# Designs tried in a protein design chat: miniprotein binders against Ferredoxin--NADP reductase. Part 33

Target 1, 346 residues: Ferredoxin--NADP reductase, of Oenococcus oeni (q04hb6)
Amino acid sequence: MDNEIFDIAIIGAGPAGLFAQFYAGLRELKTALIEATPRIGGQITALYPEKTILDVAGFLGISGRDLVNELKLQTDLVDSKTFLNSEVTNLKKIASHFEIEINHHASFLAKSVIIASGNGSFSPRKIDVPGSSEAEQSGMLTYLLPGLSEVADKDFAVVGGGNTAVDYAVELIDHDCHVSLIHRRDNFRAMESSVTKLKNSRRTNFLTPMKITGLSPKKEKLEIELQSVPDGAVKRVSVDRLIGGFGFTASSRTINQWEEFPEQFNQGFLTNEAQMTSIAGIFAIGDASIYPGKSDLIATAFGEAPTAINQAVNYFDPDRGGPQHSTSLNKKEVFKHDRIKSRYNS
Key: E = the ipSAE of ESMFold2; O = the ipSAE of OpenDDE; V2 = 0.75 times the mean of E and O plus 0.25 times the DockQ between their complexes.

## First folded at step 26 (miniprotein)

Design t1 (from r2 with L26M; at its last fold request DockQ between E and O 0.62; V2 from the best seeds 0.63)
Fold by ESMFold2, fold request of step 28:
Structure t1 (fold): chain B 346 residues (1-346), chain A 90 residues (1-90)
Amino acid sequence: as target 1 above (346 residues)
Amino acid sequence: SEKVTIRFEVRADSPEALWEALDKAMREIVMRAVQLGGEVYFEFEGNELYIEVEGVPKEVLERIAELAEKIARELAKELGIEVKVKIRIK
C-alpha cells in the first residue's frame, strides 16, 4: 500500500465523514475513508441507532440507523474506498504528502487529510474465530443491520445476549426476516418484553447455549460452525448474514501520538473558515472541529464537509478549478438507481 | 491483572427516564475511565448497565468505583428514580 497515493484521506466514518466521501466523489477525487471500528456510522449507530433525529435537513424525523443507511446509498453512487477496522496510528508529513499509518503496520500516502472522527468512539466487541476476517470482508458478517426495505424472508443470525443483540433480532422479525439468535447462555439480559416477542415469533430460532467456533463464507450464504456449551457438540447453520451484537469497547486513542498532531481546544481541533487545522493540508469537520460559533449538529457538519473538500483541493491542486453545480450531475445515471426511481418518479 | 466491574440497575417509571439514566451513567463513567487510561467494556442489559475497566493501577480503579457510587446517588436524586450499584474490584 506504500505505492498508493490518494487525493484525500478521510478519518472517521460517522455522518460527516460519509458525506465528505460522497461529495469528494462528486468532485472525482481519489479518496480513502478510514474507520477504526468494524462499522460505519460513528457514535450515532453505536449509541443511538433507533433515536429519531429531528434536525437533519430534508427529513421529517429520521432514525440514526436510517440516516446512515441513506448516506451509504449516496456513497454507493461514487467510486471510493472504505477501510473498516483501520485505526490511524500515525500521521507524518513526507515531502508534499502525508503518510498515514494503519494499525501500526500498513501505510499509504495522501495529498491532504480530513479528520472527521470525534472523541469517544466506541467499537463493538468483534467476533474473533477462524474465518471471521474473511466473513467480514465479504460483507456477510457486520456489526449493524443493513437497510431493512428489502430483507423480507432473508435468514439472519444474530450473536449476543444483551440489548443490542435482542433489539437487532426484534427489528429483523418485525421486517419478516428469519432470525437465529445465538448466545452462550439460555437466558438473555435484555428487556423482558423484547425477549417474549422473540419467543412468541415462529420466525425466531434460539441457538442457545452455543458459541460460534468458525465462519465460512460461501457464494451466497455464510456457514456458521457452532459448539454447544454444555457438551461441546458441533452444529453448522447457513444464513444470509451474521450480525454481531456484543457490547462495546473504548480506550484511549493514539491520535495524540501522531507526528502531525494539530492544535486542540476542549478535545476538538481548532479550525479556520476553510476547515483547516493548525497544520496546512489537514482539515477537520463534524465533532472533530471546533471554532467560534460552532454548533454541534449533523446539519453543520454536512455544510463543513464540502468546504473542507473544496479547500483541500485548493491546497494540493489549486489549478483544478472550483466545484461544479450539483444539478450538473448526469441526471439519467442518477435516476436509473431503483431506490432513486421510487423517490423521484412522482 | 486488576479490574473493576460496575453494574447499574435502574428502575424508572418510563422507558425515556430509564434510557436517560443509563445513558448518563455510561457517558460519565466510561468517558472518565478512558480519560484515566482505562480499557473499558460496556453493555446495556435490560434495565442495567454493565461496565468493566482494566489496564490501570488499583488506585485508579478505586477512583472509578467512587465516581460510579457518586453518579448513582446523583442520578437517583436528580431524576427521582431508584438506582442500585454493584461494584467489585478484583
Scores: ipSAE 0.640, ipTM 0.898, lowest interface PAE 0.8, mean pLDDT 85
Fold by OpenDDE base, fold request of step 28:
Structure t1 (fold): chain B 346 residues (1-346), chain A 90 residues (1-90)
Amino acid sequence: as target 1 above (346 residues)
Amino acid sequence: SEKVTIRFEVRADSPEALWEALDKAMREIVMRAVQLGGEVYFEFEGNELYIEVEGVPKEVLERIAELAEKIARELAKELGIEVKVKIRIK
């Protein structure tokens, strides 16, 4: 990897990290956004993609998915690099810079670091059966709902028995899909109203009590091999897509191995008024940050991001001019892509 | 491998209150377990939050269990809801 020194490395591609990336771009900073998972959006994407968020200023209500999409679109306006599937395995201070180790084999250099990891990385529990990796690579197996704009009359399978699976199934039937709901038990542990809605729907097929034993991606359909839990009888069904609706895994094993580990209090890194941690040049924002009187809100994280970015600049380049208001920025110079120029220049 | 299983059951008068309680419980318990070096699995199951923590010493599992009980008491008091916690260390 070229000896590229970033001005800022942002760890975590949740809402806070995404907005920090955008704001850093507005300041024309060389920024790296580093995300452990294959997806942006953090906990919102993982846990709340279809939930309506009401407490973000400027929106009457916005879905978690839509908020993440809007944040991503903002980041596309600026020059910044995003590195997915990149777990920060070590953080080390080297002279006046930080070395950020990725996946134990790669490293980045940055003048400053912003920790935006939220409360940790949440990963959906994966299906581990023959053919699951191939199905995931083909996009026939997913762990999030797809875009629902063009899913009418498609055949989905959802596997799981909790709120996630049931919520996915409800969303799919509300968009005129057919859903095969697979669970190892006849009883679902979900919101009773949602389960009742599914039971009353002609679009829901219950495949219970059954387990997935194999997946076979075909050209247009995914074949799912199922086994009956009580008698071992084998059944095969074909769907357009399978969605894993299990719970989530979380681990911080990697963060605890950092050579530079900022002081923590309760559930976050202790930060001052500058969003700086106990280690100079390392900042924290969003759920990764804790300070007296903090409101644990996305809106707060959006306020913290500019603070951290501006204070990071003060840390590594104190002679650099202060932040400019976005209204004074020459949008033509800051925004690279022509398509968005038209929306902001009109 | 030793693990703690936590079932956090909430009885609330509204879906909003239920979600608030479960979300808060998830954030506080799961994050603390993660910070303590645990491998956490969690799932929302109706009015219950299921949490499984492994990969840490028994003493840490016990601390996580105690935290879950504390959070249950705090939520019950703060939100005026009924919270039940079932904990198993194996």
Scores: ipSAE 0.626, ipTM 0.905, lowest interface PAE 0.5, mean pLDDT 87
ESMFold2, look of step 26: ipSAE 0.623; ipTM 0.897
ESMFold2 (binder alone), look of step 26: mean pLDDT 88; pTM 0.870
OpenDDE base, look of step 26: ipSAE 0.618; ipTM 0.894
ESMFold2, look of step 27: ipSAE 0.615; ipTM 0.892
ESMFold2 (binder alone), look of step 27: mean pLDDT 87; pTM 0.866
OpenDDE base, look of step 27: ipSAE 0.614; ipTM 0.896
ESMFold2, fold request of step 28: ipSAE 0.523, 0.566; ipTM 0.867, 0.876
ESMFold2 (binder alone), fold request of step 28: mean pLDDT 87, 87, 87; pTM 0.862, 0.863, 0.864
OpenDDE base, fold request of step 28: ipSAE 0.604, 0.599; ipTM 0.897, 0.896

Design t2 (from r2 with K24E R27Q; at its last look DockQ between E and O 0.56; V2 from the best seeds 0.00; counts 0 for: pae E 2.6 > 1.5)
Fold by ESMFold2, look of step 26:
Structure t2 (fold): chain B 346 residues (1-346), chain A 90 residues (1-90)
Amino acid sequence: as target 1 above (346 residues)
Amino acid sequence: SEKVTIRFEVRADSPEALWEALDEALQEIVMRAVQLGGEVYFEFEGNELYIEVEGVPKEVLERIAELAEKIARELAKELGIEVKVKIRIK
């Protein structure tokens, strides 16, 4: 992610962000869609996938799951980049660009930003021990699963005692990792079948009852200092990465830690008719946006997304010209895959 | 600081029914608590959703507690499942 320069960074991969990414693709823009969780669709697919939504234009009723699947099909038609498991931890202005910091570790540049993450966010709860800031900066301490394409035989530690930590450990075992599972109690409050799977795996090492008292990133490994809860005995282990699985925090104040923090009203970012916030070049759509007469509907967000994209282009490249109607576009030039054409041939 | 803890326990006969109920509780309780200005921590613990809310006056914590009990009754009725809620204000 280092040194990438995008036209638009879109924060949040719910319906608003997904549609904004698709529309930006129709404008042939280079975009980054950034989502803190492992999944697109935002809270709809995670929390309410089976609820029928009646007021999405073009559908006589559609489930939340099906809506997100249709939006995914649209984004698959364009050449776009999506960054999952990627929490925006800072946003700052660098000359004529914005620097977007991801997971306290990596960053990239964008000419403009669209905030599409609802009126609050779920963030992983952080560990706070000596050395934790350095460990996180090094990339050896994270709070969400990494991409799993090349993790086989790596040594992970996971800390926590609920479903999040146990689910992380199970996923890592399923991808041939070795996992040390750290918890301050011998008992895990997690789904019984998942705990049993971990107990039956030779790849799982239970470090309980213990707590983490310090972290030291070394050149190849992360050193974890542990303390036995009953007697205070100190133990050290060395792993490739540590993942914190402590559940989640939510607050209307989570984004206010950014250096570039737009003006808010009633937990939403104030926007004008261009969907621009109080900071030039930063836009907001969907539930992140508030203005007189706003209706917090998916249909409204779908109208806001093209406005924000076109106004972002006007901000960073005013000579580019206005949008074309989609019926005038050469589908072979703008689409990565010609799925629409294959529908007419079958 | 004063806080409320809520344990929202669901007993269902399938993992899918369990997760549907826990997801509904998360949306109705946690998101509302955030909108009321709360600082919320939550975690799924087996068949429970554990919630802590702080950073607001005690009166707001009491309103969140009442909401949690209301949601428990509504989910039990709507889904035909057993829902228990345990609440402590500290």
Scores: ipSAE 0.331, ipTM 0.778, lowest interface PAE 2.6, mean pLDDT 83
Fold by OpenDDE base, look of step 26:
Structure t2 (fold): chain B 346 residues (1-346), chain A 90 residues (1-90)
Amino acid sequence: as target 1 above (346 residues)
Amino acid sequence: SEKVTIRFEVRADSPEALWEALDEALQEIVMRAVQLGGEVYFEFEGNELYIEVEGVPKEVLERIAELAEKIARELAKELGIEVKVKIRIK
């Protein structure tokens, strides 16, 4: 790994982390956003993308998805690096820096760390069958839908029987994909309208009642071995990609394994007025933070992010000066895209 | 390993009320379970939120179960909806 030392490593690409990334960019900090999942947006993206959020300042109402998109657009204005599929498996202090271990094999170095992981690690429930790890590594098995406008893939399989799987299948057929929907039962526990839509679609193939027993990544296709639940008959299908459409797992287990483990209360990191944890140079924001009088709101997290960033700067570079208001920032210097610079020069 | 299984079923007259209830159940039950040190699995299943919690003592599982029942009662009252909770500890 390149001996690149980041000014700030932000753990978690939820709303808090995304805004922290943007604000760090405004401060011209070399920032790494590290996310365990293949997508940004944290719980919003995973759980309630279509939920209308009413308690974010400046919005009469905004969907979870739209909020994440707006936050992403902000981050696109600044120079920063985002690392997806990167679960922080260890955090260690090394001299004046921190080493952030990812997926038990890679590491980042940072002068400071901001924990924006929410209320623990959130991840899709994985498929565990022979070949699943290989399929995941090859990208042929995923647990989130790809950007369908950009994907050449047309033949999908989705496995699951709840809202997640059915919603994925609906989205895929709406983008003119073919879907093989795999479930261990004939009956789906999902929105009836969505199930009906799938049943009425010529692009949906129901593979029920069947279970996946193995995966075999090939050069261009993923071979899925299926077993009929009632009679044990084996079937094989080939698709471009398999989407795991199960529910989600949430735990603090991974964080609890860090060598540098800040003090916690109710699985939140105790923070002071600077959003600093019990470990100097490690900050926490959003649902990852706990302090007296905290409101567990996205709006609060947005306030905490600048606080943490500014205090992080004070920690590793006390001579850099205090926080700058966005109105005083030279947009030409701060924003990486010329087209965006031009909009703010007028 | 001991675990609690919670099926939180909501019967609401509107999709909005349904999702409000399910979301609240998610936030209150799942997040609390995580806070209590549990490993949580959850899935939305139509008008139900399915939750599994493990990795904590039986006493904690029971507390989570009680919480789920409490939340069900509160949501039913606040939203004027029917909420059913099925709990299994094993």
Scores: ipSAE 0.443, ipTM 0.812, lowest interface PAE 0.7, mean pLDDT 87
ESMFold2 (binder alone), look of step 26: mean pLDDT 85; pTM 0.833

Design t3 (from r2 with R32M K58E; at its last look DockQ between E and O 0.78; V2 from the best seeds 0.59)
Fold by OpenDDE base, look of step 26:
Structure t3 (fold): chain B 346 residues (1-346), chain A 90 residues (1-90)
Amino acid sequence: as target 1 above (346 residues)
Amino acid sequence: SEKVTIRFEVRADSPEALWEALDKALREIVMMAVQLGGEVYFEFEGNELYIEVEGVPEEVLERIAELAEKIARELAKELGIEVKVKIRIK
């Protein structure tokens, strides 16, 4: 990795992290957004993309998905780097900067760190069968839906029986994909309306009651070996991609292994009024932060993000000056994308 | 490995109330379980939230179970909804 030192490394691409990335961009900071999962949006994307959020300022109501999309659009206005599939496995202070280790083999250097990891690392529950690791490495096994507007894949399999799997299947058929829905039971424990939609769709093939016993990535297709639960009969199906929809795991194990481990209270990093943790130069925002009187709201996280960014600047470059109001920013200089320049030049 | 399984069954009159209850339950249990050093698995199952906690001593599992019951009662009271909790320690 090029000896590039970031001004700020943001850990976690949830709402807090995404807004922090945007605001850092407004301040023309060299920023890395580091996300453990293959997707942005954190818990919102993972758990409740269709949930209406009512307590975000400026919105009468917005879906989790739409909120993440809007936050993403904001980040697209600024020059910043996003690193997905990058689990922060260590955080180390080196002289005047930090080394952020990812996936036990790579590292970033940053002058400051903002922890926006939420209430722990949420990861999809993985399939553990012969060939699962290979299938995941090939991208034929995933645990999140791809960007369906850009995906050439049309034949999907989804495995699971709860909301996650059913919601994935619904979304896939809504994008004119074919779905083989694999579950160990005939009955799904999901939203009844969603299950009914799948049952009424010609694009849904139910492979129930069946379990996956093996995966074999081929050149163009993933072969899935299935076993019938009641009689043990073996079936093989080939799809473009398998999506695991078993739900999610939460653990603090990875964070607990950091060499630079800020003080925690109730799974949040203790922060002061500057959103700084017990370690100078490490900040925390959103659900990753805890302080007296905090409200655990996305709206609060959006307030904390600018605070952390501004205080980070004060930490590594105290001479750069105070926070700039967005109204004072030269939009032509801050926004690198031509499409937005055109809107502000008119 | 010893684990506790927690199932919250929520009867709400609206999807919004349902999600509010389930989200609150999830956050509180996950936060506590992770604090106690546990590994948490969870899945939404219609009007139910299923949670598994492992990686902690039995005494901690029991504490988590007690807390889950407390959360269920609090949710029911706060939201004016019926919340049932089923707990199993294995």
Scores: ipSAE 0.528, ipTM 0.848, lowest interface PAE 0.6, mean pLDDT 87
Fold by ESMFold2, look of step 26:
Structure t3 (fold): chain B 346 residues (1-346), chain A 90 residues (1-90)
Amino acid sequence: as target 1 above (346 residues)
Amino acid sequence: SEKVTIRFEVRADSPEALWEALDKALREIVMMAVQLGGEVYFEFEGNELYIEVEGVPEEVLERIAELAEKIARELAKELGIEVKVKIRIK
């Protein structure tokens, strides 16, 4: 049956949401982690994967990508569910539950909700040429990197001339893909070391100065129609996937207005000391929350997550009792991981 | 006037200082512009952050331009780096 009910729905799979899911698993709660993009990690992996972060307790410096990988290791140790490519398009109060609408079609039920989607939601700028809507609907045109576990030897095209396009191309060649890099100019406005890396790779094919004039998805490949910028000569290429790398947009119009939409201030949801919003049963953590004295740090979000989870339990199941020490969990699956076993039994 | 364009160019001696400056510019300018009702486009271009803002009255565009200049001065002082900002209202 598709009428599944969760204890907690967590909206956003950035660092705050990932840690909240792990902590909820330690409390043996049934959670849904809902992420609009194809990948966990949120804005840190999309915008700043290589940025060194110094203020995460227990790490003497860690990159954004490595932080997300460590958080994923934690969530893999608990029985948790993650729903990628899943935009929350509405939130309704239904009797004692919340209905979370996904992609204007599917829905989930949860007893409480934690908003962990961050502050300043960014959307990629899109290609608008004949066939682009059809290509996007087919999944052959995207605007964010795919999951990278199974992409080796696939043929990608990336279009754009700034850091976004060049960084996407570098990541793809680092995962053994072939990349055609399409741009209207011969020069790129990107970090020169990254451009040099692409020029030195046999996996990179520069298609410049050219623009895309049409897209035609086929059964297995995407056909790209190109036009030479100087003389208008037409060329066609065939790839497995096309990724648009034209930067990002933001506006107040990109914020969905759910039926249950908590009070905001400065784009953060106002919360009390329990991390509860203006709507009972809905909590906010990380950059999604705002309160007097708030610091917008990952360290702060990691403290807020256990508070929000424990207060959500108090909201929907007050007789369940408070948290227990993590060391009381040594009989659980989490202690089977080799890295933990070697440290615990040293 | 239909839009403002803002180009933040940073000169820094380390990648960490560069990204800190660009991140602060992004966080402060883009979020301020969105809070004022702006429709924002941005992209990182090498050592620059490029921003376009539209969809607001001219007086709001001028306010965004003024705040962007203030942010540039504060970032340069705070981080001990050279920041160049070019602003055009079109």
Scores: ipSAE 0.536, ipTM 0.857, lowest interface PAE 1.3, mean pLDDT 83
ESMFold2 (binder alone), look of step 26: mean pLDDT 84; pTM 0.817

Design t4 (from r2 with Q35Y; at its last look DockQ between E and O 0.86; V2 from the best seeds 0.63)
Fold by ESMFold2, look of step 26:
Structure t4 (fold): chain B 346 residues (1-346), chain A 90 residues (1-90)
Amino acid sequence: as target 1 above (346 residues)
Amino acid sequence: SEKVTIRFEVRADSPEALWEALDKALREIVMRAVYLGGEVYFEFEGNELYIEVEGVPKEVLERIAELAEKIARELAKELGIEVKVKIRIK
């Protein structure tokens, strides 16, 4: 979709970006949600999916994982496009549109842009061994936990030695999976209670001290080539999936290199009351936005998203009019997914 | 290349206090390092946050190290917990 024109490009698929995408769908706008990592949810899902968040309106406490799941259900109600594994590497103005460059070579156009990725995004550190690209393309190698329904008795491998890898292994064990935990050392730097739980489980196989030296996706399984760290002996194991748990990288490098780069104050883009940045047609919400009186809360970002969407419409299509209450919409015209449509069509 | 490594260790009696301290350390140290132009790697390791920063001048690495020490002192006082920071430049 190098030359496709969108009404709004939304950069970042954390809670703010997800809600903005849903709200734009209620306005029947053509949007692109762009996320540099393989999954939605932003920092909450990546770092602390189990964190209970107390100050999101309408929820008497909700975990980060559950919040993202609810936001995904909302976005599933509307017809919009999400581009994962898609880092915005440049943003420039072309006539009355913005050209959004993805991964240094692909691009598309949008009439306006909403920046919803606070201070850059966290990316999982990836495995770099022969066959890793092919394994990732096949879906057998990932860096975040999959959806955990119906995974019982599947064979997983998890590689890493910190909290991420151990937490992944514990979650998989709790869903009745078999887990091979791979690490270069016999010792893990993780919570003692979690390591003990793994050691006490018959579903855990410790493959330490070993390192991965190659990956080969096969018809039904992923073959992992391991090398013993002390003596170099080679071992091969087969699993349904491998999950990398090596922590995360973060950088502002690609955002700072954009041709259209809005003015910042401290660590956020300066915005006015319309959530508009110093560049007309570019807006910022959530942690990406700073203004006098800003509170850095998810609740605040949820209020900012409709403002930014409606002001973006006013920017590129002022005759379209302002916001309408959601109860004024014809639900049958805006909702697309059959499983959820019966819940809302009456 | 010049690099700073930071090991930010929290000792708290409850998981809630531990999580609060580690999350604040992540947001204040890692986000500031990213804002200053750093290339950052981080991982939670037990009750520790491990951080590597590179890609900036040594003077910036020293400022990030000073920030980590400041955050440790502030968290210890505000939350009544023990916080240790181990820092190595290069």
Scores: ipSAE 0.522, ipTM 0.851, lowest interface PAE 1.4, mean pLDDT 84
Fold by OpenDDE base, look of step 26:
Structure t4 (fold): chain B 346 residues (1-346), chain A 90 residues (1-90)
Amino acid sequence: as target 1 above (346 residues)
Amino acid sequence: SEKVTIRFEVRADSPEALWEALDKALREIVMRAVYLGGEVYFEFEGNELYIEVEGVPKEVLERIAELAEKIARELAKELGIEVKVKIRIK
């Protein structure tokens, strides 16, 4: 990405990062949102998309998925760039700005950095069998559900035995998909009600007790080679897509390799009243931040985001002036989409 | 490679209480394990949170185990629920 210097690089596309992106956009900052995974929403999307969140201001209750969707819609109102599948592998201070290395290959330049990565990225546990890499590259193997309203795929396989796999299977059948649920045991360790729902569905095929031994992407279908656990019998099935539902991995290994490594305490980067870390120009928000009296709430993260953005501006452009209230913003200039401009011009 | 396996079992009277407990356990145990330099695997399994931690010295694994037990006690007290922790270090 030749010579583009961002005002702010936000690391992590969880709720905190998404709101920071929006607020940065409101302030007309050139912002990059950098996310390691193929999806936004962070832990909410990964762990509890259907969980009702009760402690976000302005909502009586909102699902994790809906919250992420609303945050996304909000970010769509502003001019900002989002980079998915971009794991920050190094952070380096270069003169008056930062170099953010992604995937050991590419880099971003930014005047300031906001760490919104939570306490590390949760990555789905991957399937490691012959053909798994090729299947993932082709998009036939994924670890998250696609947007089912837009997907032409109807025949899915899901592999796993916990909540992740079972919940994926439930969601798929609720969207009129057929699901082959693959697990190494007959018994699932998931919510009993969900398992019962699957058992009662004609759209669920249980492939148990079986393990995946190989994957073969074809032109239109993914061929899955299965082996029966008890007797070793081989079976092959073809589906549109396989969803891996084994759970998640977490590690700070990548962050620990950063050249610019802010001081940490417990589970987060130590931050001051400006949400600034021990390194000037690097801020942290949400679960990535720790300070005395912090509440570990999404609502708190939403408060921290504007603070970090405003203080970042003060850091790299102290003459730009103080935070502007959203009511003072020129909506015509701030909002990216004409349709939205029209709503605010009336 | 040495690892700790933690099964955090919650018996709650409501789904909300269950999720609250499991979420807290996740945040406290998994995030602490990550902080301590561990490679963590976790999965929700019904009323259980299953956690594996590796990549750290045995002493750290033991600390994580102790933490898990502590969190279980705290959650049980705070939420008035039954929490069981099964820990294995191998």
Scores: ipSAE 0.574, ipTM 0.872, lowest interface PAE 0.6, mean pLDDT 87
ESMFold2 (binder alone), look of step 26: mean pLDDT 86; pTM 0.852

